# VH-VL binders against o27280, part 346

Target 1, 266 residues: o27280
Amino acid sequence: MDSMNVPEVLEIKRIVEESESVKTFIFSWDFRREVRPGQFVMVWDFRDEKPMSVSLIDPVRSEIGISIRRVGEFTDRVHGLSEGDLLGIRGPYGRGFELMGRDILLVGGGIGMAPLAALADEATARGMRVDALVAARTADELLFLDRLEAAGVNISTCTDDGSCGFKGFAHERLLTLEENHDMAAVCGPEPMMFQVMRILDERDVPAQLSLERYMKCAVGICGQCCLDDTGFRVCAEGPVFWSQELSRVREFGRYRRDPAGRRVPW
Below, E stands for the ipSAE of ESMFold2; O stands for the ipSAE of OpenDDE; V2 stands for 0.75 times the mean of E and O plus 0.25 times the DockQ between their complexes.

## First folded at step 14 (VH-VL)

Design P9 (framework fv_azirkitug; at its last look DockQ between E and O 0.85; V2 from the best seeds 0.00; counts 0 for: pae E 2.6 > 2)
Fold by ESMFold2, look of step 15:
Structure P9 (fold): chain C 266 residues (1-266), chain A 121 residues (1-121), chain B 107 residues (1-107)
Amino acid sequence: as target 1 above (266 residues)
Amino acid sequence: EVQLVESGGGLVQPGGSLKLSCAASGFTFRTYDMYWVRQASGKGLEWVARIRTKANNYATYYADAVKGRFTISRDDSKNMVYLQMNSLKTEDTAVYYCVRPSYYEGYFDVWGQGTLVTVSS
Amino acid sequence: ETVVTQSPATLSLSPGERATLSCRASQSVGSYLHWFQQKPGQAPRLLIHDASNRATRVPARFSGSGSGTDFTLTISSLEPEDFATYFCQQWEDFPLTFGQGTKLEIK
């Protein structure tokens, strides 16, 4: 094993409030440890450790960014930190997105836009045409719009309450969008991803989807991130999967598991 | 459309005061640090002041030439940046630009049209 | 303070010619050097950030190169709208500093 399996203590270089509930934490990073969009890191606050998607990959400035939504005790403590404070980071881990073709569709729900923002930067840098469907419950929770616009991304929005863009769910908006993409990348609530995947499959658009599962080791040893039907380890064979890989997984979109491994509805 | 519109420039006597305003629109103002940059007639550009976001406690920074005399501030509810200029000197005569940095900073990407401040007896 | 010096002060060329503008920093700024265009009566416009990255909607004829202390802006084939003043600016250290400008004028 290598040094990426041990947390490195890093200073928070910058904090950006992306929304009332989401902050991006930026760290100096030695890019001899390569990072790809869709990979994740384990963030350690010296009490707990949680997986977080990399949302900014900037080799020019030697920086990475980690976007974190306030959802509980761990993320509350991290949101209370200031620039100059320390966090432990180990990784990156997992399989990132693969780019193909010239035209890509991104479909992101809530914090799921974080890894897709990193992918958008790479895609535009390669000269691809990038369309993004950015979904949230309300206008105030739409993430990265300014950043995506600055990167040259063509943005469509939808909100559950209709406060910005299309009123409704991401898959409903997708039915009204152009069907002319070489691939898609999807990340967000698993029920949303399931619905989006089915539409993209019917349109024969190759799709990659990023999954979340409970993680402990993050290096594929403990088995706690495994999917029911395939034995895929989300931390090792994922978190990004092709839609055809996920079509063989019964649990996808149907239920989730609590930390004790019990099935619970979405 | 992303816009920055400055106002409040004019003629002031040495030792006087002015308050410049900058109205921002077309972007998520509260997420960006904001800057003032000035340009004297026939001269180069000079950074004047910086104000950080709420997440960074609205920290402020000033060029040495204006420190103690100028105060930058912001109002995120109104999407406004201000520059209070006190104890004005003739060398403060310039066009003052409100400037937005890149996302996460690193370079200036959007400039206002500027407002002229003339300090003369 | 990092002093940024531009040369030449004035460059006289004709449309279709290649322009080369230089910028030198008094100490290393890595790649954190940016180029702006300014026309009379207008605010500066970003052209190149981080030494070599073209800003959005900047034509491909503009290119930047260099690192450390020595930087170059190149316009491969001048168009009539390119005759303006060009500034470079460093973002390595505060105070942020600008060069004094190069005026590119029509011959």
Scores: ipSAE 0.479, ipTM 0.776, lowest interface PAE 2.6, mean pLDDT 89
Fold by ESMFold2-Fast, scan of step 14:
Structure P9 (fold): chain C 266 residues (1-266), chain A 121 residues (1-121), chain B 107 residues (1-107)
Amino acid sequence: as target 1 above (266 residues)
Amino acid sequence: EVQLVESGGGLVQPGGSLKLSCAASGFTFRTYDMYWVRQASGKGLEWVARIRTKANNYATYYADAVKGRFTISRDDSKNMVYLQMNSLKTEDTAVYYCVRPSYYEGYFDVWGQGTLVTVSS
Amino acid sequence: ETVVTQSPATLSLSPGERATLSCRASQSVGSYLHWFQQKPGQAPRLLIHDASNRATRVPARFSGSGSGTDFTLTISSLEPEDFATYFCQQWEDFPLTFGQGTKLEIK
């Protein structure tokens, strides 16, 4: 049997409260199973499995971290766990980010900063200059600012309500920032990513975007993992896509799918 | 800018008490475990105490030399960590440092300037 | 408790020379050993964490190596500002313990 499809029961080594609604769970990891920024794992609480992006990759300490936002019954149960408790982890799965050039722009919204924080660690270790635009609805929802600062990342912030940094949306803040980057990586709400992608296209900055909305199953084809125009399966071919690939998808930034597979406007 | 500023040191008689304070600024204080480390004149560094975050129920840990006499505490609303020192002994004479670990812990990252505690008659 | 021992206690060298500082643990600490620099009247400054990883803004001339019980801090070409006391510290088990320091002084 494929060892990647068998859940490994791991002990929660540490728990860090990133915000009132987000916790990072840290596990010892055997790096003979390589993990790259942008990949995800299936987290199993012995009742349900959900896909979660890997937010920390630390081969020096032999640890991975998974950042989870409280949004429903599964995440409520996981948030109720303590250090020493057990979770099943299966994976990693999916296509990770690719790094190129000497400088990178990261644009993250809310929990979308989780996979980008792991990417920031790799980019800085590679000697790249890293600029991060961290966006959220309010100051209390901005994630990983201290972690990014410790890594030497140049940080810009924006909040919808103006409680921290620029008052406005990520794409509005991006218009006021330096235009010269060799590449960009973007993760957050799909409407935000669409607007950011358009600006980066105008600047001729190649961008990779992490699209997590359809991930439900890592071992097989799932209807909600498919994109309508290209037939891409987020869990098999994503979750990371180049902007050129996403520009071919009519529903990106415009529609999502409900549980019945119907198009629903954002 | 990340900063830790200690206060409350001074001269105290053996058997006396002092409360040290550490004011944190420039980072999200509530997400970090906090530590106290001391250094006696002509001696090396010695870990004293640790306090965890709310996620770990503010658990506290102490070096054997101070267990039962010292109490570490924190006030996340004020970005403060404290060290209440009771039943002070001459061997407690040292510069006391407030220390922040790395983001996911494992090494000491940021140190305050220290505050001198002298226990003598 | 895990005891960490530094040698030599004092190392006398000239600017431009290579410095090699040793730290030994009484039992294996894996790679969980860190190096700090301390100048008179100042707090310790992190140089190397987890045996070989240079801290942010630490010059490339500083490097660390080793695992288990034997660790080394190397300064490839000494600058005047490098003459200070250096401490190693283990984070494998509690209580956390520090070495007694190596004083690097001008010859």
Scores: ipSAE 0.721, ipTM 0.858, lowest interface PAE 1.4, mean pLDDT 89
Fold by OpenDDE, look of step 15:
Structure P9 (fold): chain C 266 residues (1-266), chain A 121 residues (1-121), chain B 107 residues (1-107)
Amino acid sequence: as target 1 above (266 residues)
Amino acid sequence: EVQLVESGGGLVQPGGSLKLSCAASGFTFRTYDMYWVRQASGKGLEWVARIRTKANNYATYYADAVKGRFTISRDDSKNMVYLQMNSLKTEDTAVYYCVRPSYYEGYFDVWGQGTLVTVSS
Amino acid sequence: ETVVTQSPATLSLSPGERATLSCRASQSVGSYLHWFQQKPGQAPRLLIHDASNRATRVPARFSGSGSGTDFTLTISSLEPEDFATYFCQQWEDFPLTFGQGTKLEIK
């Protein structure tokens, strides 16, 4: 097997339209190369390369899925691909989620549900009780609902416009929930994650959060994804962080860096 | 609740035509391929047709036994899948099931109650 | 096409007994073999997917095993409600094909 740092050219086995803007690309995978929820791969379309979360891990079928939201030129090209087309995949990289306890809460927003969906599969397979708060701007943007339901996940939805479930933001919905969990996993817009983390901390619920940053090398060398004050590299020390770790990260929930490395407020 | 409900079955003469409908509810219909599977009385199950999602250009596939005679189609706006059956033969007599695959299309996990099609002179 | 053959055609057993059903594929289907239970007048019900995974709400007495060409469905201790016809189905390639079924009847 080739080095994890060498892109492997893989054929797209299937394409699933998760929403208008999100597609899942499924690939055959040799599970001799382990992959965990929360880890990411570098997707190469032979022109550019972008980090993408693994949203499906299926050892039974020897497949992985990568969910990609259409947001720019690279993803536009990828979304134009068909089954049978080729992509370069290298990885997986980064620190994935850890599961602990018996009851887990997942809080996801938009494409942030991608790694959480994979985590949900693992958790349910282990016999854990999984509650998921799935948030999106609108009902049409809610991801993986049928998939999560099939896995036995207890789903609560939240939409900004109230088109499905609770009208409001994820942290607002969370405030209405009184049940405590053994741990929580969070992924979505950083402002959401920031608010959710605060609530979970107040409730003494251990939480892991997956950050999104521009990553170039994925191997902790280039420093593009370094977090201020801590020196954490999202690609190496993350992208999954414990809340205690993120509490040390000044920029978390406050600002991010653009492709050029400039600070951009949230 | 996830549900598939077939309709349109009935008695038809050889050479005749019939259109089956399947109404889906309780899930995000547009994200799933849809299938028709049939079963003759006291016999085994036979895959009949498959229609892909929009992301896959609504591609259609047919069993050899029905190729050229049957047409599968779908209306995502109505959560409907159809099976137009032309040039029906006696051997097409069967209960026809509308079937949903698993989320990423690994196995058949949801079946309708079926609708009986009888082709007889 | 991949031909799927089940044996025996009929299996007569009593409640409490162990049932073993076989399914053989004409070529390797990996683990892409599924089992369905069908009772008279009802649609097939998914029982086991991918050779060994119980579907939702399937009792623990049902188990599947095998890979490649040879697969087995086992019911450890038959309950009255288990007497039905069982079909295996391969999903390795199209056309998708089913076995002819094993009828499990009460002795």
Scores: ipSAE 0.803, ipTM 0.909, lowest interface PAE 0.7, mean pLDDT 95
ESMFold2 (binder alone), look of step 15: mean pLDDT 93; pTM 0.947

## First folded at step 15 (VH-VL)

Design Ad1 (framework fv_marstacimab; at its last fold request DockQ between E and O 0.95; V2 from the best seeds 0.87)
Fold by OpenDDE, fold request of step 20:
Structure Ad1 (fold): chain C 266 residues (1-266), chain A 118 residues (1-118), chain B 112 residues (1-112)
Amino acid sequence: as target 1 above (266 residues)
Amino acid sequence: EVQLLESGGGLVQPGGSLRLSCAASGFTFRSYSMSWVRQAPGKGLEWVSAISGRGGKTYYADSVKGRFTISRDNSKNTLYLQMNSLRAEDTAVYYCARHDWYGSFDYWGQGTMVTVSS
Amino acid sequence: QSVLTQPPSVSGAPGQRVTISCTGSSSNIGAGWDVHWYQQLPGTAPKLLIYENTNRPSGVPDRFSGSKSGTSASLAITGLQAEDEADYYCQSHDSSLSGSKVFGGGTKLTVL
């Protein structure tokens, strides 16, 4: 078996508190194993395993970061861990983002900013102009603002309640911003991504979107993360998809399948 | 350093034509929308026209529609404003201005004076 | 006359606080479009002072601040200095004017 599929037990090197509900766990990483923004790893706490996006890629320090939002039992346990504690990490898996052109638009919602933060680092390192629309329900849920600013990213914020930046949703804010981008990367709540994709398509801006689906194997075997009508496996063909690919996926922005395989609306 | 330098202004008779130019430097020109903004003597600022970074979209104030044409040559880092059928009320200092992502004008040229008079 | 309405003039003594209002409508500021502010010193081109309602570009002192609420915006200047004597313009976008940028009529600030 490929060693990539065997969880490596790693020590939590550092924990960064991004918000009240989000922590970034830092691990030493051997960069002989390539990792790209948009890819994910499977995190194992020796009781359960969940896919998590890589939010930090630092070859200089030989570190990666995984940002985890506290949303359930698994993440509750992980958030209870301290520096020096152990987690199992296997991966990375999936298709990451591709950078094109000179001007990139990032549109992220909530924890969806995790992979986009890593992408922002790469883009800025390449000398690209990076504009980031950061969305959240409230001001205290906005993620990575200081990090993005430090990287030279132009930031615009929007919140549902108007507690910071534009009052409203990301797709609404997007309509009020300039359009000069070569490509866009989008990650967040699927209804947000659906609306954003529509606008970007109308503007003829190539877009990549990162999907979230229930995932088990992460290696394209079990089929739990298959998308209807296409057979795309989010773990193998994704999680990053081009807008043209998603245009073929009728469930996108409309429904998903739960762990039992039942259709549930967003 | 970002620089915008307007040229082409001067005295013209009513009904005449002028072509303004704005030479840009210090930034990736194609990445930014550009506008012309004018200011009549002793008056306020008036937006005239805008063009997207790639030149695919153009916008005009109602006061100049059908008479003015905005264009750009990204290979020369130059913005243009072709002004036809000029009127006395077109007399103004014309500024070229760069759009930032938020839709503000973060950099301005020094302006070029256009005088329409018989 | 102007799509955005500003007071024609305001004045203050050195060290004082002055406020310049910018009143729009449901088709511009009220529609969610940002308000930006410019300072124009006599005989010079305008300079961006505030962008995206509240943000200061590099080099702009923190005694300048912007705010936005409803269909209106405001520029506040604290610790007024002689060098602040200038014309100030608010700018936004109007949804009903097909991509048109709109300016206020301008406010002349006199430092007494």
Scores: ipSAE 0.927, ipTM 0.958, lowest interface PAE 0.5, mean pLDDT 96
Fold by ESMFold2, look of step 15:
Structure Ad1 (fold): chain C 266 residues (1-266), chain A 118 residues (1-118), chain B 112 residues (1-112)
Amino acid sequence: as target 1 above (266 residues)
Amino acid sequence: EVQLLESGGGLVQPGGSLRLSCAASGFTFRSYSMSWVRQAPGKGLEWVSAISGRGGKTYYADSVKGRFTISRDNSKNTLYLQMNSLRAEDTAVYYCARHDWYGSFDYWGQGTMVTVSS
Amino acid sequence: QSVLTQPPSVSGAPGQRVTISCTGSSSNIGAGWDVHWYQQLPGTAPKLLIYENTNRPSGVPDRFSGSKSGTSASLAITGLQAEDEADYYCQSHDSSLSGSKVFGGGTKLTVL
């Protein structure tokens, strides 16, 4: 069956409540359609369609998981669904993470831990040592801690309010942790990623960062996901970029765009 | 399984030199920063020096800076401490210790004794 | 002197609870650096007891616990046993000392 550019309607097999605002929706998946950590899918609720990162990739059980944070009308409707209900899935799309070396650092903020959880599973299965800095506003919003611990990941947490782990921002915590990584993978709020990228660049640690932009077509045609000075399209050339690619982008970490393309502050 | 074994201690005269070695096994040596920590007889622990896993960064306590040199040979899984211009105050048991990601010393050797005396 | 201050000694009877303090400053514990604890039994090398302020390595019983607040940290031992008689050290990092690991002066625990 041809899955390009049309949604496949799939049954929700299982729902995991990750937090009060985040649920993981698990589907059976035919892995002849390969999925890589860092790639995204378009989720269709029969009214609207939004990009979502894959958080679970399990070829042995033929399962894929998609973690969704409740933030608006679309995600409210999806959070109201039950096991057995249907969603449309297009994809996967985009460039995923590339693993290198034996020692990897993950830095995730909020829902940005979703693609990094999938990457952690792959890295540990390959025998890599995985250190994960998991950030959120509060302790109740820290995601995937039990899953990461069970996989053998070394975890450090930080929260804006200090309710768990280091009180402060991810980049501040990173300065108080040991270096010794071959690469890093970063996903979360863009201001956080910018600050983390600067530290990793100064340390000469190759880093890959996953960006979010408004998407409509997911294949690079509509131009809604373009970055300023490079002409990169997040849906086609990303969402995962190397830090050196992003260092050439004036807008990264400084402003964002609404669906009409207007610059707005972070 | 993780093992750290120091060697090279002994008696030296003030102003003399000595090189300590620490043989590592049971883990991927280059992935971890390493330290030397010393303990004078009847005294507490004193951090001496550290080196990053790939060897690119070195650190020294003020009391040994300019006299001691930490190094490592990742092909031999061995940490070294070259001690020059030794003083009586350097008399101690010297431990090699492995860093974890959080900055703790999660594994220690049994130590090697250095005595600086005529 | 040590930038981290510990009491020189503490004592307790079997079954009792004791605490050992570790007092730092704004350039170490107060700057967000973790506190780690080590147990050193007589005639042996130190052993990691608590890392990242509160975490126990595998094999350390849950009667050992750590905490950190402000510029200070504390090690608590409940259900005191004769085998707990040892020296205890806190350890952190000091930003003013450029890459320096720092130990407390040590606390000798005597089980009565």
Scores: ipSAE 0.771, ipTM 0.895, lowest interface PAE 0.8, mean pLDDT 89
ESMFold2 (binder alone), look of step 15: mean pLDDT 93; pTM 0.945
OpenDDE, look of step 15: ipSAE 0.908; ipTM 0.948
ESMFold2, look of step 18: ipSAE 0.755; ipTM 0.889
ESMFold2 (binder alone), look of step 18: mean pLDDT 93; pTM 0.946
OpenDDE, look of step 18: ipSAE 0.887; ipTM 0.935
ESMFold2, fold request of step 20: ipSAE 0.740, 0.731, 0.750; ipTM 0.882, 0.878, 0.885
ESMFold2 (binder alone), fold request of step 20: mean pLDDT 93, 93, 93; pTM 0.946, 0.946, 0.949
OpenDDE, fold request of step 20: ipSAE 0.926, 0.926; ipTM 0.957, 0.958

Design Ad2 (framework fv_marstacimab; at its last look DockQ between E and O 0.90; V2 from the best seeds 0.83)
Fold by ESMFold2, look of step 15:
Structure Ad2 (fold): chain C 266 residues (1-266), chain A 118 residues (1-118), chain B 112 residues (1-112)
Amino acid sequence: as target 1 above (266 residues)
Amino acid sequence: EVQLLESGGGLVQPGGSLRLSCAASGFTFRSYSMSWVRQAPGKGLEWVSAITGRGGKTYYADSVKGRFTISRDNSKNTLYLQMNSLRAEDTAVYYCARHDWYGSFDYWGQGTMVTVSS
Amino acid sequence: QSVLTQPPSVSGAPGQRVTISCTGSSSNIGAGYDVHWYQQLPGTAPKLLIYENTNRPSGVPDRFSGSKSGTSASLAITGLQAEDEADYYCQSHDSSLSGSKVFGGGTKLTVL
């Protein structure tokens, strides 16, 4: 690692339990390193390093929050930490969301709501009208609802099992909602994002979608985060892409690649 | 605070025309679809027409298609309803109503009375 | 013609619970469109009472509640008070009518 990319070791200031499987880890942050919604950081637990989305950007309190879903060995170890414990953070990296107009739609699935929660704070602070469609498999996995409500965001929920809100997928709910938006920001399971993107394209709503891919270097050198046929590096040209850029990507919505580079269907 | 103020109602003979206006304030007008909703004396609410926030799509109840035209001027924060070929059954209080994202009418004006009678 | 069907009237004594039904079809409530409720006091414009099936706007007492199941919805009023005497309307969206807004026929609530 060169000296510019060595993780800064930070103490966990607070931990918020967002759900049984999602925790937000809050750190003091020097905002001379600017952070934009949609950018990511690399989180180092002194054994391994993974990309995580920034979910809270609070320059007034000099804090950032990083929301992490427990999905494997690395995240299990991080979830076992307490306030005062240490993590390495490097970044931020990548291209964040760009706000335009006065009316924004957010569509988030599961942990994908994390970067959208940060975006919602920025949009409401700029006086934009924010509508958020928050999706999950079950009611217990709906994230950030109280925070979005407190920010003045209009919320609609959907769950696969119907335990809260609309029963069904985000794209099905979107078809039953009003369509007065200048732009949309979408983050969540890639099949959901693909379906939502198609609806937004038919409605002529400019959309930005945040992709997740395997990453190692995070600065665009190693090639591990490249998308088929475009050469786009998720860590450098993304993770946020315009829908037009993603229309050129053959793998979007169809498959992903594991750490060994093998195609794995969604 | 959101305010909607209708005007342009009055007495008109069958076959005549009227143009209703709704002045909007306290919100970003172009961000919201708007409707006209009417209520004949002693009767229930009847949706009449809607227009999207940017004005690109318009919708009409079957009872008024071809006779009424909804429009908006977002630079003046004003919603309009041009009513032609008026009939006695068009007699009603006409309300201007704002849509929320969920498709409800979250704010209403106080209405303007249209009477179609000889 | 009302696409959504409501009883023309309901009544109850102070303190009682009353419900007002709103019956639709597969082209409106059954297609996943929300149901909204309005209260209209005599001589006034309608006021939003319930939106998105169950949600109350600020200032609406929690003794008003909404529900939706299948192709039908209900408005419940508990702890009935004299000032609840009004007309109540349900409203949704019907995709079979070129995506038009639809109201129920209205229900007059009488507090005995």
Scores: ipSAE 0.711, ipTM 0.854, lowest interface PAE 0.9, mean pLDDT 90
Fold by OpenDDE, look of step 15:
Structure Ad2 (fold): chain C 266 residues (1-266), chain A 118 residues (1-118), chain B 112 residues (1-112)
Amino acid sequence: as target 1 above (266 residues)
Amino acid sequence: EVQLLESGGGLVQPGGSLRLSCAASGFTFRSYSMSWVRQAPGKGLEWVSAITGRGGKTYYADSVKGRFTISRDNSKNTLYLQMNSLRAEDTAVYYCARHDWYGSFDYWGQGTMVTVSS
Amino acid sequence: QSVLTQPPSVSGAPGQRVTISCTGSSSNIGAGYDVHWYQQLPGTAPKLLIYENTNRPSGVPDRFSGSKSGTSASLAITGLQAEDEADYYCQSHDSSLSGSKVFGGGTKLTVL
C-alpha cells in the first residue's frame, strides 16, 4: 500500500481557538509531502475517521493546520484534546484550488472559510490582490478575520442576523460589491455556493467551488461521495470543482446525502 | 502612492466635442473600476460614467447617455471620456476616481475644468 | 433633484457634535447598498471620509463616524474643529438607475 494512505500519528503541536465551535489543530508537517489549499486530510482519533480541510499551510514553520467545527461525537472528542495529544493524519487527498490571474475573490461561509484561509495565504504570498467575502450566521461565527486582515486581504462580512457587516446572505452581499476579479474560490453551505456560483457565472468570473460530502475512503473506491449523474467522486475528482463541472451535477444545491447515503433536501 | 491626473479640459462651443484623459499610477490599473464624476460650479457632485477594470462593462448617467463614451487603455494606465454633443449644462470640473471593492471612490484626481459656452 | 437627500447646511460651534443625514430609498440604501461619505474642502477634490457605512480610511480621525439604518445614513462629527468646515457628500448605488452611483446633494458644514 501507498505510504500516503497509512495514517501517521502526529502530536498536536498547537491549538487555536477560532470561535466557540471551531478550533484549529496545528501539526508538524514534512513538506516533502506536498499539500495544496483545497485538499483535505483524513483525521483519525483512533475510533473514527473524518475528512477535514487544511486551513493552514506554513512551509516556514513546517506546519499545517486543520480547522474543525464541533458538530458531532467525533468532533466533540477531538475538541476535548489538548496540545501534546495524538491524532492520526493521512493524506492529503483530493484536488485543491488552482490560482490564476491577479485578482481573486474568496467567498466563504462558516467553516468553509478554512480552505479559503489557506488559499488566501498562498494568493497573497504570490502578490495577488485578494478580496474575501466572509459569511456566517452570526458575528461570533465569522472565522479567520484577523488572520485574513494580517495577510492584507480586503474583507467584507455578512451575517444572517446582521450582527456584523451586511445583514443577509453571501450572494446578496456579493451583488452589492464590485466585480473586478480574474477568478473566484467558494466554499460554504451548498445553498450559498449555488447562489454565489450563479452570480459569478453571470459576471463571467471563473469560479472554483469546494464541495462537502461524506467521504469514507478518500481514495475514490467506496463511492460514498459520488455525485449523481456525473459519477464525480468528491474525494478524487474534487473536492474543488470548477463551476462548469458543477453545472453538470444535478444534485448540487438541490439535495444532499445523509450519513446513510439517503437523499435529503437542503 | 496612488495618483490620478486628469487632462483634456478646456473651452468648447455647444455641440462640440472634447476628450478627457486620466493618467493613473501607483496601483494595478486593470484591477479597479474607474469613474468620472463632475461638479458644476457651485454645485454638488454628479456621477457621470463608470467602467470596470477589464473594460468589459460601462455605465452612464442618464444625462450623458448617447453623448459620452468612457473607455480605458490598461496598457497605458489611462482612463478616457469622449464627450460629444456638449451642452452648457455639461460645464463642470471633471474628476476621475478609483473604485474600491466596496464601491466607494477611494482616490480622486484634482479634476479638469470643462467649459461649454458660446 | 439628488437621489439621496441631505440637508443643504449644518452648523456647530467648536467642540460640539453635529450630524449630517442622508436619506435614500428602497432602491439604494434600503436595497442594502453601502453608504460612503466624502469631505470636500474649499477648492479641493473630494476625499473619502467614510466607506462601507462605518469604516474610516487611514488618516481619518475617529471623531468622524458613520451609521446606516433602513433607508437612511448619518455622518456624525464630534469635537468639531475649524478645519472641518467643508462640504460633505453621501454616496451609494441605485439599482433602479442601471447600476449607477448616486450622490447626495451635499451639506455645507459651517463651524461657528
Scores: ipSAE 0.889, ipTM 0.936, lowest interface PAE 0.5, mean pLDDT 95
ESMFold2 (binder alone), look of step 15: mean pLDDT 92; pTM 0.944

